# Miniprotein binders against q56419, part 219

Target 1, 326 residues: q56419
Amino acid sequence: MEGRTLEEVQEEVFKRHGVLVPKKELEDLAKALEEAGLLLTEKVEARLKEEEEKLKRERPMRLAGLSYPEGEREARAFLEAFRASYPGEGEEARVLLMPHLEPSRVPEVYGAALAALEKTPPPERIYLVGVAHRPLKEKAAALPVPFQTPFGPALPDLPALQALDALLPFELFNTPLAFREEHSLELPLFFLKGRFPEARVLPLLVARRSPELGEALKVVLRDFPGLLVLAVDLSHVGPRFGDTPLTRTLAEEARRRDLGFLERLAEGEPEAALAFLGANPTRIDGVEVVASLLPLLRERKGKVLAHRLDLEAPTLSAVGAGTLVL

## First folded at step 14 (miniprotein)

Design kf75
Fold by ESMFold2-Fast, scan of step 14:
Structure kf75 (fold): chain B 326 residues (1-326), chain A 104 residues (1-104)
Amino acid sequence: as target 1 above (326 residues)
Amino acid sequence: SPIEEAKRLIEEAIRLAQEGREEELLEKLKEAIKILIENGASPEEVAEIAFRLAMEFVRRGAPPELILRLIKEVARAAEEAGASRETVQRIAIEAYERIREELG
């Protein structure tokens, strides 16, 4: 009904179908539709409660068979094909910035990340920091359960997660449903688990800049050393993202913005990287993650291994992706 | 005075820790922290309470998980008493650092 009165409904039925429906019959129909709507709402609530309960035990794959193969052998061949798409040797990473958009769109960028992982000694744990694509109750969240992958489950580092929770001024495990469908964790995790099958993970989501997260992580990383992974995309431009249609000039500006941001991070100057974005920081997906992790990024010099602006011709839009080693 | 009542509750919480009565100590601890925060206690003063209780837990062979839970409960009590987010985190980090330094 969407705010229509019963009289308006009666008038529309008469005009469209030439039948005058008695008000009592319309009232009974409206009541039945409202009851059906309540039953549908109850069904949705029950389904969400079931999903939340399942998330207390494990996080299942959602993108297997879509973004990567379901079988282990096929998944390994897929991963090796991405590595082969990048001609460089990579660099050892203490901090790795990699994308989380659909891998097939930017194979060289994921290949560069794999090259860096090949040069990196196996870490005991990976701090995997993604971007929340659904609302969180707090600025950041984590889910302390095994995440399924084609290479077996990525096990949570429960002691390090508990230490992180203890050092935050909010409940870290605050929004389990936000992790049910989260490609910013699932897609990087596929590559990370394929390279470091024994590493435990801290799956973290940032919704808004949280300096508290960076302060806590600085302490936790000292006592629980590991690889820090920022799973972030770069420029988002065009109508798909509420912006003007992409032109050659806007694409060139997006490339310069991405590279200027990454190069400043590579110089160990994350505040300068944020300042370089100027008045429109929301155009880069990773800004909230970088702003949250400032203490971990300062004075770490590194190298930009790859950058691509993925052009979505049908939507006249583009997403930037890069691989940075610090 | 309120400060004297808080000290009494802290000493009672320490005694309960020595007796292994964890749930009862948390209730006394929360009340003490509320009084302290409402009367202008510093983050360092609240962190000292967490440190003292943690040392009693360690003396009794408590696992690291229980020590981390204690830090979280102290920080949460400060938040419930109206402490700012910045103060809550400072309490937790200060408590953690003092415990880490003492234990090596």
Scores: ipSAE 0.834, ipTM 0.933, lowest interface PAE 0.7, mean pLDDT 89

Design kf76
Fold by ESMFold2-Fast, scan of step 14:
Structure kf76 (fold): chain B 326 residues (1-326), chain A 104 residues (1-104)
Amino acid sequence: as target 1 above (326 residues)
Amino acid sequence: SPIEEAKRLIEEAIRLAQEGREEELLEKLKEAIKILIENGASPEEVAEIAFRLAMEFVRRGAPPELILRLIKEVARAAEEAGASRETVQRIAIEAYERIREEMG
């Protein structure tokens, strides 16, 4: 009833149903709906405030028992099975690009990431950069609390997070609720914590291109060295993502786009990787992360260890996943 | 002049730092930064203020956490005064680099 008077509502009901509803009944209904709306808003606000307060202490597991086992022993066996799914040897990573989609869909890609982590000396800290799937108040955010995993809590690197916050032109800890349900951090963290149980973490989300994040991280990484992890998925194609149904040709084009993007990153040419995607339209959610981290990716050569386009037959859609070491 | 008033406020903030009067320091600092930003001060000039205050805090045994808080407060003051996001970040990075060089 936005912009409608009670008289206009009464007239519309009469025109459609031949009944003149008394104004008092409409007023009583409007008041009841308004009160119900206020009660729903109050309940929503109370729940959000409770969740936000909980997030000041810790970030609990949300996908345990669904995407990975809750128990430590079962989680360890699960992680070992993913490593076993990749027959190759890894390479030492200073920067690791890995996926964040459901691990069981692309076990060899996560296995390649694990292989790279096996060749990487244990870092004191991991800069884990994921993609925000919920709105952020700023272009990027972090949550400075322990993240629970089956291998124990991944502890935040508070000094490095504070240094990062000091060097940003906005408040880094700006949207704690965006971290409540965030698989782009939780799923890679399961693998990272399993491999590097002593490493502290900087859990970072990018919603939009933030060059200021890359500039600040370049300074912070110099003084607080660690492993930089870009937790990003590649091509999103098909009706599930508002696109045409997947064909063999479109799947081949998606693989070509993914590999062309990753190969340009592997050559230390992140601007060329972004330009390649601009010339070859795609819904790669990692674009905003790569665009934010340009200063950390330039002139850093590496290797693509694995790539897969996961086909989702029921929706005729697909999501690309890859492991890149720089 | 406005610039001379900003310098006077900065010297007062430095004295307040020596006396451990942090709340009064922050108010003088914000006023000085507002004047400087409104009169076209460079990011390097504002960063010098953060550096000078940081060195006084270091002499008093302040931990790194307090120095980082100071840098953030200077950046917030510049933003509140209407500085662009690019200018705010340049101030913070320049202050951080100068403090890092001095402390080794």
Scores: ipSAE 0.841, ipTM 0.934, lowest interface PAE 0.6, mean pLDDT 89

Design kf77
Fold by ESMFold2-Fast, scan of step 14:
Structure kf77 (fold): chain B 326 residues (1-326), chain A 104 residues (1-104)
Amino acid sequence: as target 1 above (326 residues)
Amino acid sequence: SPIEEAKRLIEEAIRLAQEGREEELLEKLKEAIKILIENGASPEEVAEIAFRLAMEFVRRGAPPELILRLIKEVARAAEEAGASRETVQRIAIEAYERIREEWG
């Protein structure tokens, strides 16, 4: 009833059904709907508060049994199957760009990431930077709690997180609820924890470009060295993403845009990668993350190990995914 | 002058740090930072205050967690006084670098 007057509702009912509903009955109905809405709001707020309190202790698995197996033995076999799907060898990574798209859609791309992790010495900590799929109070956020995985909990690096918070002009731990359901952290973390079971993690989300995050991370990484992981997807094309239905031309443009972006990053030219995207019409998920982390990506050369454009036939849409080592 | 008042408050905050009076220290520190920011103090000048206080805490055996908290509190005080986010971050990084170099 919001946006409609009681008189308008009364007139419409009379016109369609020939019944004049007394204004008091409409008022009583409106009040009952408002009261039901208020009770639902209070119940929702109470549940959110309860969930936020639970997130102060740990972040439970949300995608176990859906995107990856719940049991440790089955999870290990699943991870090894992804590695086997990539026929190449990896390269050592100081910075790893990997997807957060559903793994079963791009197994070779996740396999390439696993190959890179095999060539990488076990880090003491992983800076895992994902993309916020829910609003954050600030441009970026972190959650300083254990994240559950089938391989055991991924423990937070509390000293490094506190140093990062101290060097930011905002509160780093600002939106715990944004982490309750966040596949851009959970899915890469499954693979990272499987390969580096002893590494601590800094789980970071970027909602909008935050140059201040890159400046702070440059300082923190010097004193708390570790593996930097950018968990980002590439081109998003089609109606699901506010574009026209996927055509052969749009798919070819998306592939060229993805590869042009990744190759410029591999040359140590992240500003050129961003400028390339600005000159081309296809959107890329990792823009805000790359723009935030410029100081960490400049003059760092590497290699694109894998790329795929995954078709979502029911929506006539596609998402690009890639693995890049720097 | 406002600058003389800020200097007085900083010296008082240092004395309170030496005496272990953390509650009173924070109030004097926030007031001093407000005066400095409102009168155009550089990020380096504000970072020097954090550095001086941090060294007093180090002498008393404070763990790194308390030093990082001090840096954050100084940055928050600057923000509350109207400093831009660029200035706030510059204060924090400059304080951190100076403390790191001296504390080892």
Scores: ipSAE 0.807, ipTM 0.921, lowest interface PAE 0.8, mean pLDDT 89

Design kf78
Fold by ESMFold2-Fast, scan of step 14:
Structure kf78 (fold): chain B 326 residues (1-326), chain A 104 residues (1-104)
Amino acid sequence: as target 1 above (326 residues)
Amino acid sequence: SPIEEAKRLIEEAIRLAQEGREEELLEKLKEAIKILIENGASPEEVAEIAFRLAMEFVRRGAPPELILRLIKEVARAAEEAGASRETVQRIAIEAYERIREEYG
């Protein structure tokens, strides 16, 4: 009721409709609304507990039939079409930065990632680091269950996940529900599983910069070597993201920010990459991930394979996407 | 002294590890770590405790999963005793590195 007293509500009804509503009727209505709110809260809590229990067994596909085909044959053709959209040969990756936005919006960028994976020897495991789009209880989290894909389940690397958890000053498996609907993991995983069907996965989410994650991962990667994938989008500009409407000048600035960031990462200078962007981490999706993984990115040189700024004309907004191999 | 009491508790925890008495081991370990942290022990000194216990576990055929759980429990005990997150992680990494060097 917007902080209004029962007396104020009663007075407004009388003023507007010429009828005096007894306080008891207003009290009974308030109680009924409160009880309805409590019942809705209980129902929501029961549903969340049910979803959490399901996530103890597996993480189902959420975007199959929407962002990628559900059937294995169609999914394979889809993946090959994305590879074909990139004319280059790719480069071998020890670290791969790739996007997680809707693939159809930046097919050449995903094609570049596939080209890099084509040149990369099959890893025993993939450290897939995405961005949390829902709150986490800690700065980072993981979910140690099979993730379903059209190519079969991506199995968790349980020994490596346990080693990672042991080296962190918090519980790694802290927010299962954040993984129920998380496109920053599901979309890159589709491409990774299609290319490396035998690789096990460490599905990791970063919500805020966690230097402790980078320190732990440096140790774990030495003993459990694998491909490190940073699944991050670049500039988010325009009204959809709380910014001014996109102009040609702002689009050029966004492209310069994205490329300046990626090129500094390619020189093995992640601190310089972060400094180049300044203090606004919300401008680039990957800032918190890069800031968390500094020990893994320093002195590792590589190459930017692709970059696109995808325009959403109806919203005058844009999202940057890139593929970087290190 | 508090340090001598912590050493006694660690020796008791090692004996409990040898006997397979996991619950009692964790209680003694937690008490010893609390004393050490409250008396300014370095992360390296706390990590040495985890290393010594891990060596007993390895000698008795414990799988890597149990060793990793031990490292996590030592880190939790340090956090509960008021250690900073930086200190907690230093303890865990130092313990892991020492165990790795000795047993690969």
Scores: ipSAE 0.805, ipTM 0.921, lowest interface PAE 0.9, mean pLDDT 88

Design kf79
Fold by ESMFold2-Fast, scan of step 14:
Order: sequence, then C-alpha cells, then structure tokens
Structure kf79 (fold): chain B 326 residues (1-326), chain A 104 residues (1-104)
Amino acid sequence: as target 1 above (326 residues)
Amino acid sequence: SPIEEAKRLIEEAIRLAQEGREEELLEKLKEAIKILIENGASPEEVAEIAFRLAMEFVRRGAPPELILRLIKEVARAAEEAGASRETVQRIAIEAYERIREERG
C-alpha cells in the first residue's frame, strides 16, 4: 500500500476481482491493519528485500505440478494433448492474443494458440505481454532474468529489453516482486517455450494503459523483430467478480461482447474494439494491454481461431478466453 | 547567457568523454540539460546532445549497452529538470533514431 492512493487501491481491486470497495471501507481496513501492526514492518521489509534480491538472478516456476507437469517428458505430452483438443488448423501469427487463465478450463483455446504457433516460423524473440495482478510502481514493468520452465530456462533478450528501457520515460525494471507470482506470464510462457525452445523472451506486465509502452515497442520491434504475444483473458462476469449471478442471457451478452472485441481487433481496428467495450460494459482486464499497444495493432488483419466462455457453476460466474492471430 | 553556459558544459562533457571520465561527464551533462530545459530547449536540441556524446563513445569502441545507458541518463536529467514524460520519451526516441541512422 505504500505510495498507493485509496482510489488506486479501489481501482485495482475492481480490475482484478470486479468488486468496487467503498472508500470508507478501505480507510477503515487500512486503520485496522495499521493498529494490528500488520502494515509494512522492519521484518516484512527485510523479507521483501530478500525475495527481490533472489529475483535478480532467476524467476522460479510457481505453478509446476499444479497447472502443468514439472517433468520435461510429461510437459511435452501435456502440450500435445492441448493441441489435439483443437480440431482446426492454425494460421501464421505476427501477433498472437491468447489467454492466461487455468489451461484445463479452456483446452481448445490453448490448442488454437498451439496450432497458430505450429504455423509460425520460430521467432528469435517473443515479446510476452501479460496483465499485472499485483501493483506496479509504474504503468508497466519487465523482469530481465531467466524464467524457469519444464523445457529449461526461457532466457531474457537483454539487448532488446535495454533498448526498450532506454526509450521509456520511466524505469522498466521497476517492480521485480510483481513477477514472483504472475500466472499471466507463467502459463503462456509454458506453451511458448515448449514450441519455440530457442527463442529469447521479453516478459512484460501492464497494470494500467501505457501509450508510452506501445510507442517504445514500435521502435524496438523494428530493430529487434519477434513475435508479439498478448496474454489476456476476456469477460469476467458473475458474483465472484462483483456482478449479478450469471444467467443464460448475461452469458450470451458476455460472449457477444468478447467476440465483438476480438473481431474488431481482427479487422485491424483496435480503437473500434475499445470503443465497442466502452459502449457495452464488461470487465475485460486485457483492455489496458490493448490500449497500451495500439500502434502495434492498427491495420493488422487476422482471424479469431477460438473463443470460449468458461462457466464456474458453483459461483454462477464465468471468464471469457480467446485466441486471435494478427 | 544561460545557453552559452550550457554549451560550455556540453563541450566539457565531450572532452571528458574523450578522456574516459564518465562520472564527471554525467555531472556536467546533468547541469547542461537542466539549464536547457529551464530555458525552453526543444526535445530535438536535447537529443542532439545525446547523439554527439554517443558518437564520441562509439569512436572509443563503446558497446551498445553504454550508448543505451547514455540515452537513459539524458532522459532522466530532462525529467529531473521538469520535462513532461511526453518530452522525455521524445528526446530518447529522437536520440536513438539519430544514432541508429549514423551507425547503419
């Protein structure tokens, strides 16, 4: 919470959980935590500095044995099973939009992404853009270290990351702790490393729209060409996200909003995609990523390969996922 | 004139670059950029300074990493002097493009 406004905290909770917490309730909670001595202490500060220091060397796997197999052979079989779940053929990708939610919930959507990667020539580097699920000191951040995977470490593209940092009006490597537990990077990276084992990566997180990131990436991609991956989920609907219980009508509306968004991106019209969502209220956390990357998405035509609205019956909630090739 | 003082600091920074005295170079550079930004210098004028220093580093065999660090330091100095983030990024991109064109 240090250096964050209550409005920023309220907005972050809304974006991550779809719940709008009243300002007074947040103020009361902050006072309670302060009185309990649970807000940042010397011991907590020392622990955070130690974790931050570890992240200067590598980013370990957090979801191995949970979301994907830890062993290389089992991980390879896992990838092939997801590919098999998609009956279609892929298309070559210059830009790939894929999900980051639990893969087992939408296997055909990840299968479509794998099909696209199968048709794509191996890139020298991958620009992997995820969504921050923890606060960042700036609108965007990166972590320039090897990310461990069952297929070996995904190595950072240090020259490209340094060029990107030089072209930004803020410090790119500003919040290493935000990367300690970040499934929007780890889950897509598992699939990307499995298909392109020699590609270096630029692991990027977006917390809020950063046009500066898109402007800098346009320059960097020209000199350091590679595959751009937007790892984003689509609609978040239902009580788990602070909305009314999911009905057949609300689910159909969410599906139409997701597809309308993706189809406008496929026409090379990202501003129209954002305007469409503004006119049709929904909670798509990928909005901030798309808004940041406008210069890279304009006039790039492509195809929606898959879409699924995954139902979480116990909570009467759902999360949308899609695969888009540009 | 403040502009004449900034020019002298820039020439001192170039000389320090030729001598490999990086810490003293950065101090002179920051002071010059502060004067320029406070007196309404354009992003292109500040980018030209980064370009001139970068070319001196290139002549001395500096790796690309050091050139990118120089661009970042110039951008930071402009921000510390009160330049907007739009101006800071424009300085960095303009400097990078000019260096790229000269090298290849």
Scores: ipSAE 0.814, ipTM 0.922, lowest interface PAE 0.7, mean pLDDT 88

Design kf8
Fold by ESMFold2-Fast, scan of step 14:
Structure kf8 (fold): chain B 326 residues (1-326), chain A 104 residues (1-104)
Amino acid sequence: as target 1 above (326 residues)
Amino acid sequence: SPIEEAKRLIEEAIRLAQEGREEELLEKLKEAIKILIENGASPEEVAEIAFRLAMEFVRRGAPPLLILRLIKEVARAAEEAGASRETVQRIAIEAYERIREEVG
């Protein structure tokens, strides 16, 4: 009955079948359909409330056995294999940009991140900033619970999270369900927890640019120092992402855009990095995160350790991934 | 005047803080902040109120979490009174910075 009145439905049935369906019966059917929709909505809401309550205690692994091994020994061997995939040495990181793309697709890029972590003193806490793949009630959110990993639970830094919440003009813990299935936090966290098992974590999601998050984090990081991790993928090109099919020219353009973005960040010029992407648009998850964290990225020089454009030939699509230390 | 009523409520909130009556304090504080925001108080003026109350809490040995809760409650009261998000954050950061400078 979408876009039709009951009178129009009644007329159409009469024209096709020579039967006049009484308006009362059509009204009763419409009411039954609305009641069925309400019952389905109530069941969905009850299920979501139950999932939300579970998230108040812990965030379970969702990608164990799929993107990384479930067992601790197997997980450690897996992590070390990624380190071995990168032939270079790392650099010490105060800020680390790393991907959240499926790790097996870009092993050298994750290996470069691991190399940087080897050169970085163990932090007391990690500010892990990912990209929301589900709607948030605010521009950013956090979940203040242990995140399960094969290396044990990554514990939340509750004092630092409460300080961050106090300095934001919105409720930080606003959308627990957005964290239930979020690979932009889970996949980087696997590597971070494997390298820094004692570090506490602030798991943060950005859905839209939030300058207020950057302003608050600048203050919190001064009093609660730690490693800032931007877990972002770079160019998304091709039909899998609602874009044009990949050609050699478009792949070369994507590589140039990714590297131009990363190199400007490495020069301590995040506004220039954003302006560069504005002039050369592609879907880069990092835009909203970098735009939110400007005060933490300005005048920090560093180095691009790795970059790869991962090609998916069957879909004529590609995703860029990189490792940057600042 | 409304401003004189806000001052009265703030002095009452400070007295309640000195007596350890935290729940009654929050109600008086919310009323005072609403009056101040509705009458054009600056973020710095509202932050000063949070700072004064926080210092009474510190003197009585309140844990840092209680101070952070006070800052958040002041920010929420300002938002409920119609302050912009920019103003709300300025109040919170100014209060936090003043408290940090005083207590370390």
Scores: ipSAE 0.831, ipTM 0.929, lowest interface PAE 0.6, mean pLDDT 89

Design kf80
Fold by ESMFold2-Fast, scan of step 14:
Structure kf80 (fold): chain B 326 residues (1-326), chain A 106 residues (1-106)
Amino acid sequence: as target 1 above (326 residues)
Amino acid sequence: SPIEEAKRLIEEAIRLAQEGREEELLEKLKEAIKILIENGASPEEVAEIAFRLAMEFVRRGAPPELILRLIKEVARAAEEAGASRETVQRIAIEAYERIREEMERG
């Protein structure tokens, strides 16, 4: 009854059934539907409050048994199989860009990230910056609780998180529910915890460009040094993303776009990387993360270790993934 | 005048810090910050207040967590008083840097 008044509903019933429904009966029905809506809203609010309260204590695994094995022994074998998928040597990372795409789709890209972690001295903490797939109350957020993994809980670096919060013009711990199901943190964390089991973590989400996050992180990283990880995917092409069906030509364009972006980051020129994407049509989900972290990426030279455009044949779509060390 | 009232509240907050009366301190601090921001105080002037209070806490053996909380409370007070997010962050970073530099000296 979209857009119908009670009077129009009465006329419709009379025309179909020759009966005039009293206005009070329609009003009583409307009230009952409103009361049902209020009860549903109250139940939804109660469930969300329960979930939010649980997230004050820990962040449980959501993708165990789906994207990675739940048991520690099986998880270790799984992680080593990904390393074996990459035939190259790693390089030491101060900043690591890695994907958050389903690992089984781009095993050699995750293998390259693992190779880089092998060459990197164990950090005291990891700044893990992912992309928010759910709305945040602010441009960025963090969740200061242990994140469960098959390798044990990844513990939060509470002093560094508190310092970061103090230097931001908004509440850092603003949307705990956004972390309940967030693969851009959970999937990279599986690999990071497997390689650096004693490192504490700052789990960070970016929803929109936040230059204030980059300014604060520059200060915090000086006093709380650690590994900065950008967990981002690259080109999103094809109908699944509201784009033209993938062709060989469009796939080649996406590969060139991804590599052009990564190579400019590798030259320590993140503004040039963003400008390159602006000149070339893009759907790279890492744009907002890179734009937020400019002060941390400028003048840091490095190397692209791997890149793959993962082809999703059923949807004629593709997602780019890469590993970059800075 | 409003500026004279803000200075009085800051001196009260410093005295409360010296006495270890943290909750009363935060109430006086928020009132002072509101007056200062509404009367056009610079980020540097507000950061100086956070610095002075932080050094009283440091002198009395407060852990770093309390100093960071103080910086955040000053930032919140400035935002509540209508300061732009750029100004709020500038206050916080300047206070943090000054505190860090002074602590490194001793």
Scores: ipSAE 0.820, ipTM 0.923, lowest interface PAE 0.8, mean pLDDT 89

Design kf81
Fold by ESMFold2-Fast, scan of step 14:
Structure kf81 (fold): chain B 326 residues (1-326), chain A 107 residues (1-107)
Amino acid sequence: as target 1 above (326 residues)
Amino acid sequence: SPIEEAKRLIEEAIRLAQEGREEELLEKLKEAIKILIENGASPEEVAEIAFRLAMEFVRRGAPPELILRLIKEVARAAEEAGASRETVQRIAIEAYERIREELERLG
């Protein structure tokens, strides 16, 4: 009812449904909705404060029983099925780009990531860089607590996280609540923890391009070597993402943009990859991550192992996903 | 002069580090950094202060966590004094590199 009178609301209901609602009933309803809204706001605020306090100790699973099995044995079988879905061999990764969308939608892409991890020596730590789906106080953030998984807790690399924080011109641990529900970290972490159970993790979120993050990470990775994982999805096309309905032509353009982007990254040319997207506009959610990590991606050659454009027919929309080893 | 006052505050911060008086040390350090930034000190000059204090902490057997915290506090003090984010990061990276190189030299 923002800026609308009770008379205008009454008139709209009459015109749409042929029912004349008495003003007293509308006034009573408006007051009840206002009071319910205030109570819901107070409950939401109290719940968020409680969740923020809990996030100082650990990050619980949110997608167990939904995107992956809760039990360790079932989770292991689930992981194995994804590896089996990819018929190829992996290659050793120093940098791995993998998706973070629902795994069941692109099983061979996650399978390709698992194949790469199979060829990669166990790292002491994993720099897991995802995309913030909620606002951050800064351009990037981290949460320095154990992340629960069906394979046990993924422990934070506290020394490396503290070194990273020290080298940033902002507070790294700035938005704990952004990590409460964040699939761009939780879904890749399921696969990474299953493959490398002893590796510690730096769970990082990027909301906007932060060259400062890339500069700091270049220094930290030298002194705290580990596997760098970019957990990013590719093209987002169609009405679900504020675009026109997907056609065969638009799908072909999205596949071409995704592959052109990944192939330029595989040649060690991340600036060329970003320029390619500038010339061929797309809604790749990984752009801000890649733009932040330029110093870590330059002159690293690699290989695109898999790519898919996953079609969501009911919404005439699609999301691109790929696996790239550098 | 302001620069002489900043030097006095730095020497006092070093003495407080030797005594393990962290909160008082940080107060003197913040005052010194404010004076230096306001008088046009380079990132390298501010980083040198962090380096000197870090080496005193190392002499006292301080763990790496305290050294990293010191770097962060120096960077925060520079930001509070009006330094740009680029300058703040340059201070932090320069301090970290100098400390790393000295620790490597010492074995």
Scores: ipSAE 0.814, ipTM 0.923, lowest interface PAE 0.8, mean pLDDT 89

Design kf82
Fold by ESMFold2-Fast, scan of step 14:
Structure kf82 (fold): chain B 326 residues (1-326), chain A 104 residues (1-104)
Amino acid sequence: as target 1 above (326 residues)
Amino acid sequence: SPIEEAKRLIEEAIRLAQEGREEELLEKLKEAIKILIENGASPEEVAEIAFRLAMEFVRRGAPYELIYRLIKEVARAAEEAGASRETVQRIAIEAYERIREEMG
């Protein structure tokens, strides 16, 4: 009630209900609400601190039993079913762009990623770059702990992570709570760990374009070579994303936009890919990641293996997903 | 005078590195970097200090973690002294490259 005077509250109640509430009762109510708010805030802060401390040891599975099976045997069968959903053969990846959308929505796109991983020699480490769905204290962050999967824990590459931190003008290991529930890392990691069980990981989140991240990663990847994975979705269209309801025309525009973006990346022209989106303004999840990693994407030619615009009929919305090998 | 004080602190930090007194050297190093940045030192001059200290750690058989931590602490000291993030990263990368080249 601090945004309204007690007199204003008293007047509204009188106008609406014809009852004059004494000021003292309104004051007592305001104090009780403020006190309850303070107690709730303290409890929430204590719980968040407890969760943050747990994340210093490991990152537990959040989507096991929901997006993928909990058991190793069932998880293996699930992964192989996704591979089977893509009838083509893959190509070796130095850089892999894959989605983080719910896998069951785009099984052939994840199948294409698995096909590419089959043709890729097992890397010592995977640089897994996802999109932050919660605010970060900096433009990017990492969490240097084991990430649990049905195939066992994905272990952090501590030397490479510390080298990366040393080359950044900010603290890399910030905002651990942002990793507690982060599907842009957990869902791709399920597939990557299933194919490369011995690979260490660098779990990285980008919230806003960070050219300093790309500059540092260029140096680190030279000394700590590995597979670079951009775990990004493409067009987000429709009311679910603050846009107009999906029409056939908007869906066709989204497909053209996604493919134009991916094909320019496949030509080794990431600046042209970003410029293409600037000329065709819309929301693509991967923009901030691509803009951060420009030095790693230039002059790397490759191929788009799969693309789908997944339609969500109840919300008249759609999300684009693709697999690109560089 | 401020430059002479920074040189004295750097020499003391090098001596502390030779003695394995990590916490004390970082305090002297931070003070020296602050003076240098405030008096217009280039990123290359600051990176040279990180390189010299890193080579003392290497001679003592220090693991990679201590070398990376040293680079990070130098970068933090420069940031605290008012250096831009672009300058801070330039210092860190230059120090890293010099150490890498010397170690072969």
Scores: ipSAE 0.817, ipTM 0.922, lowest interface PAE 0.7, mean pLDDT 89

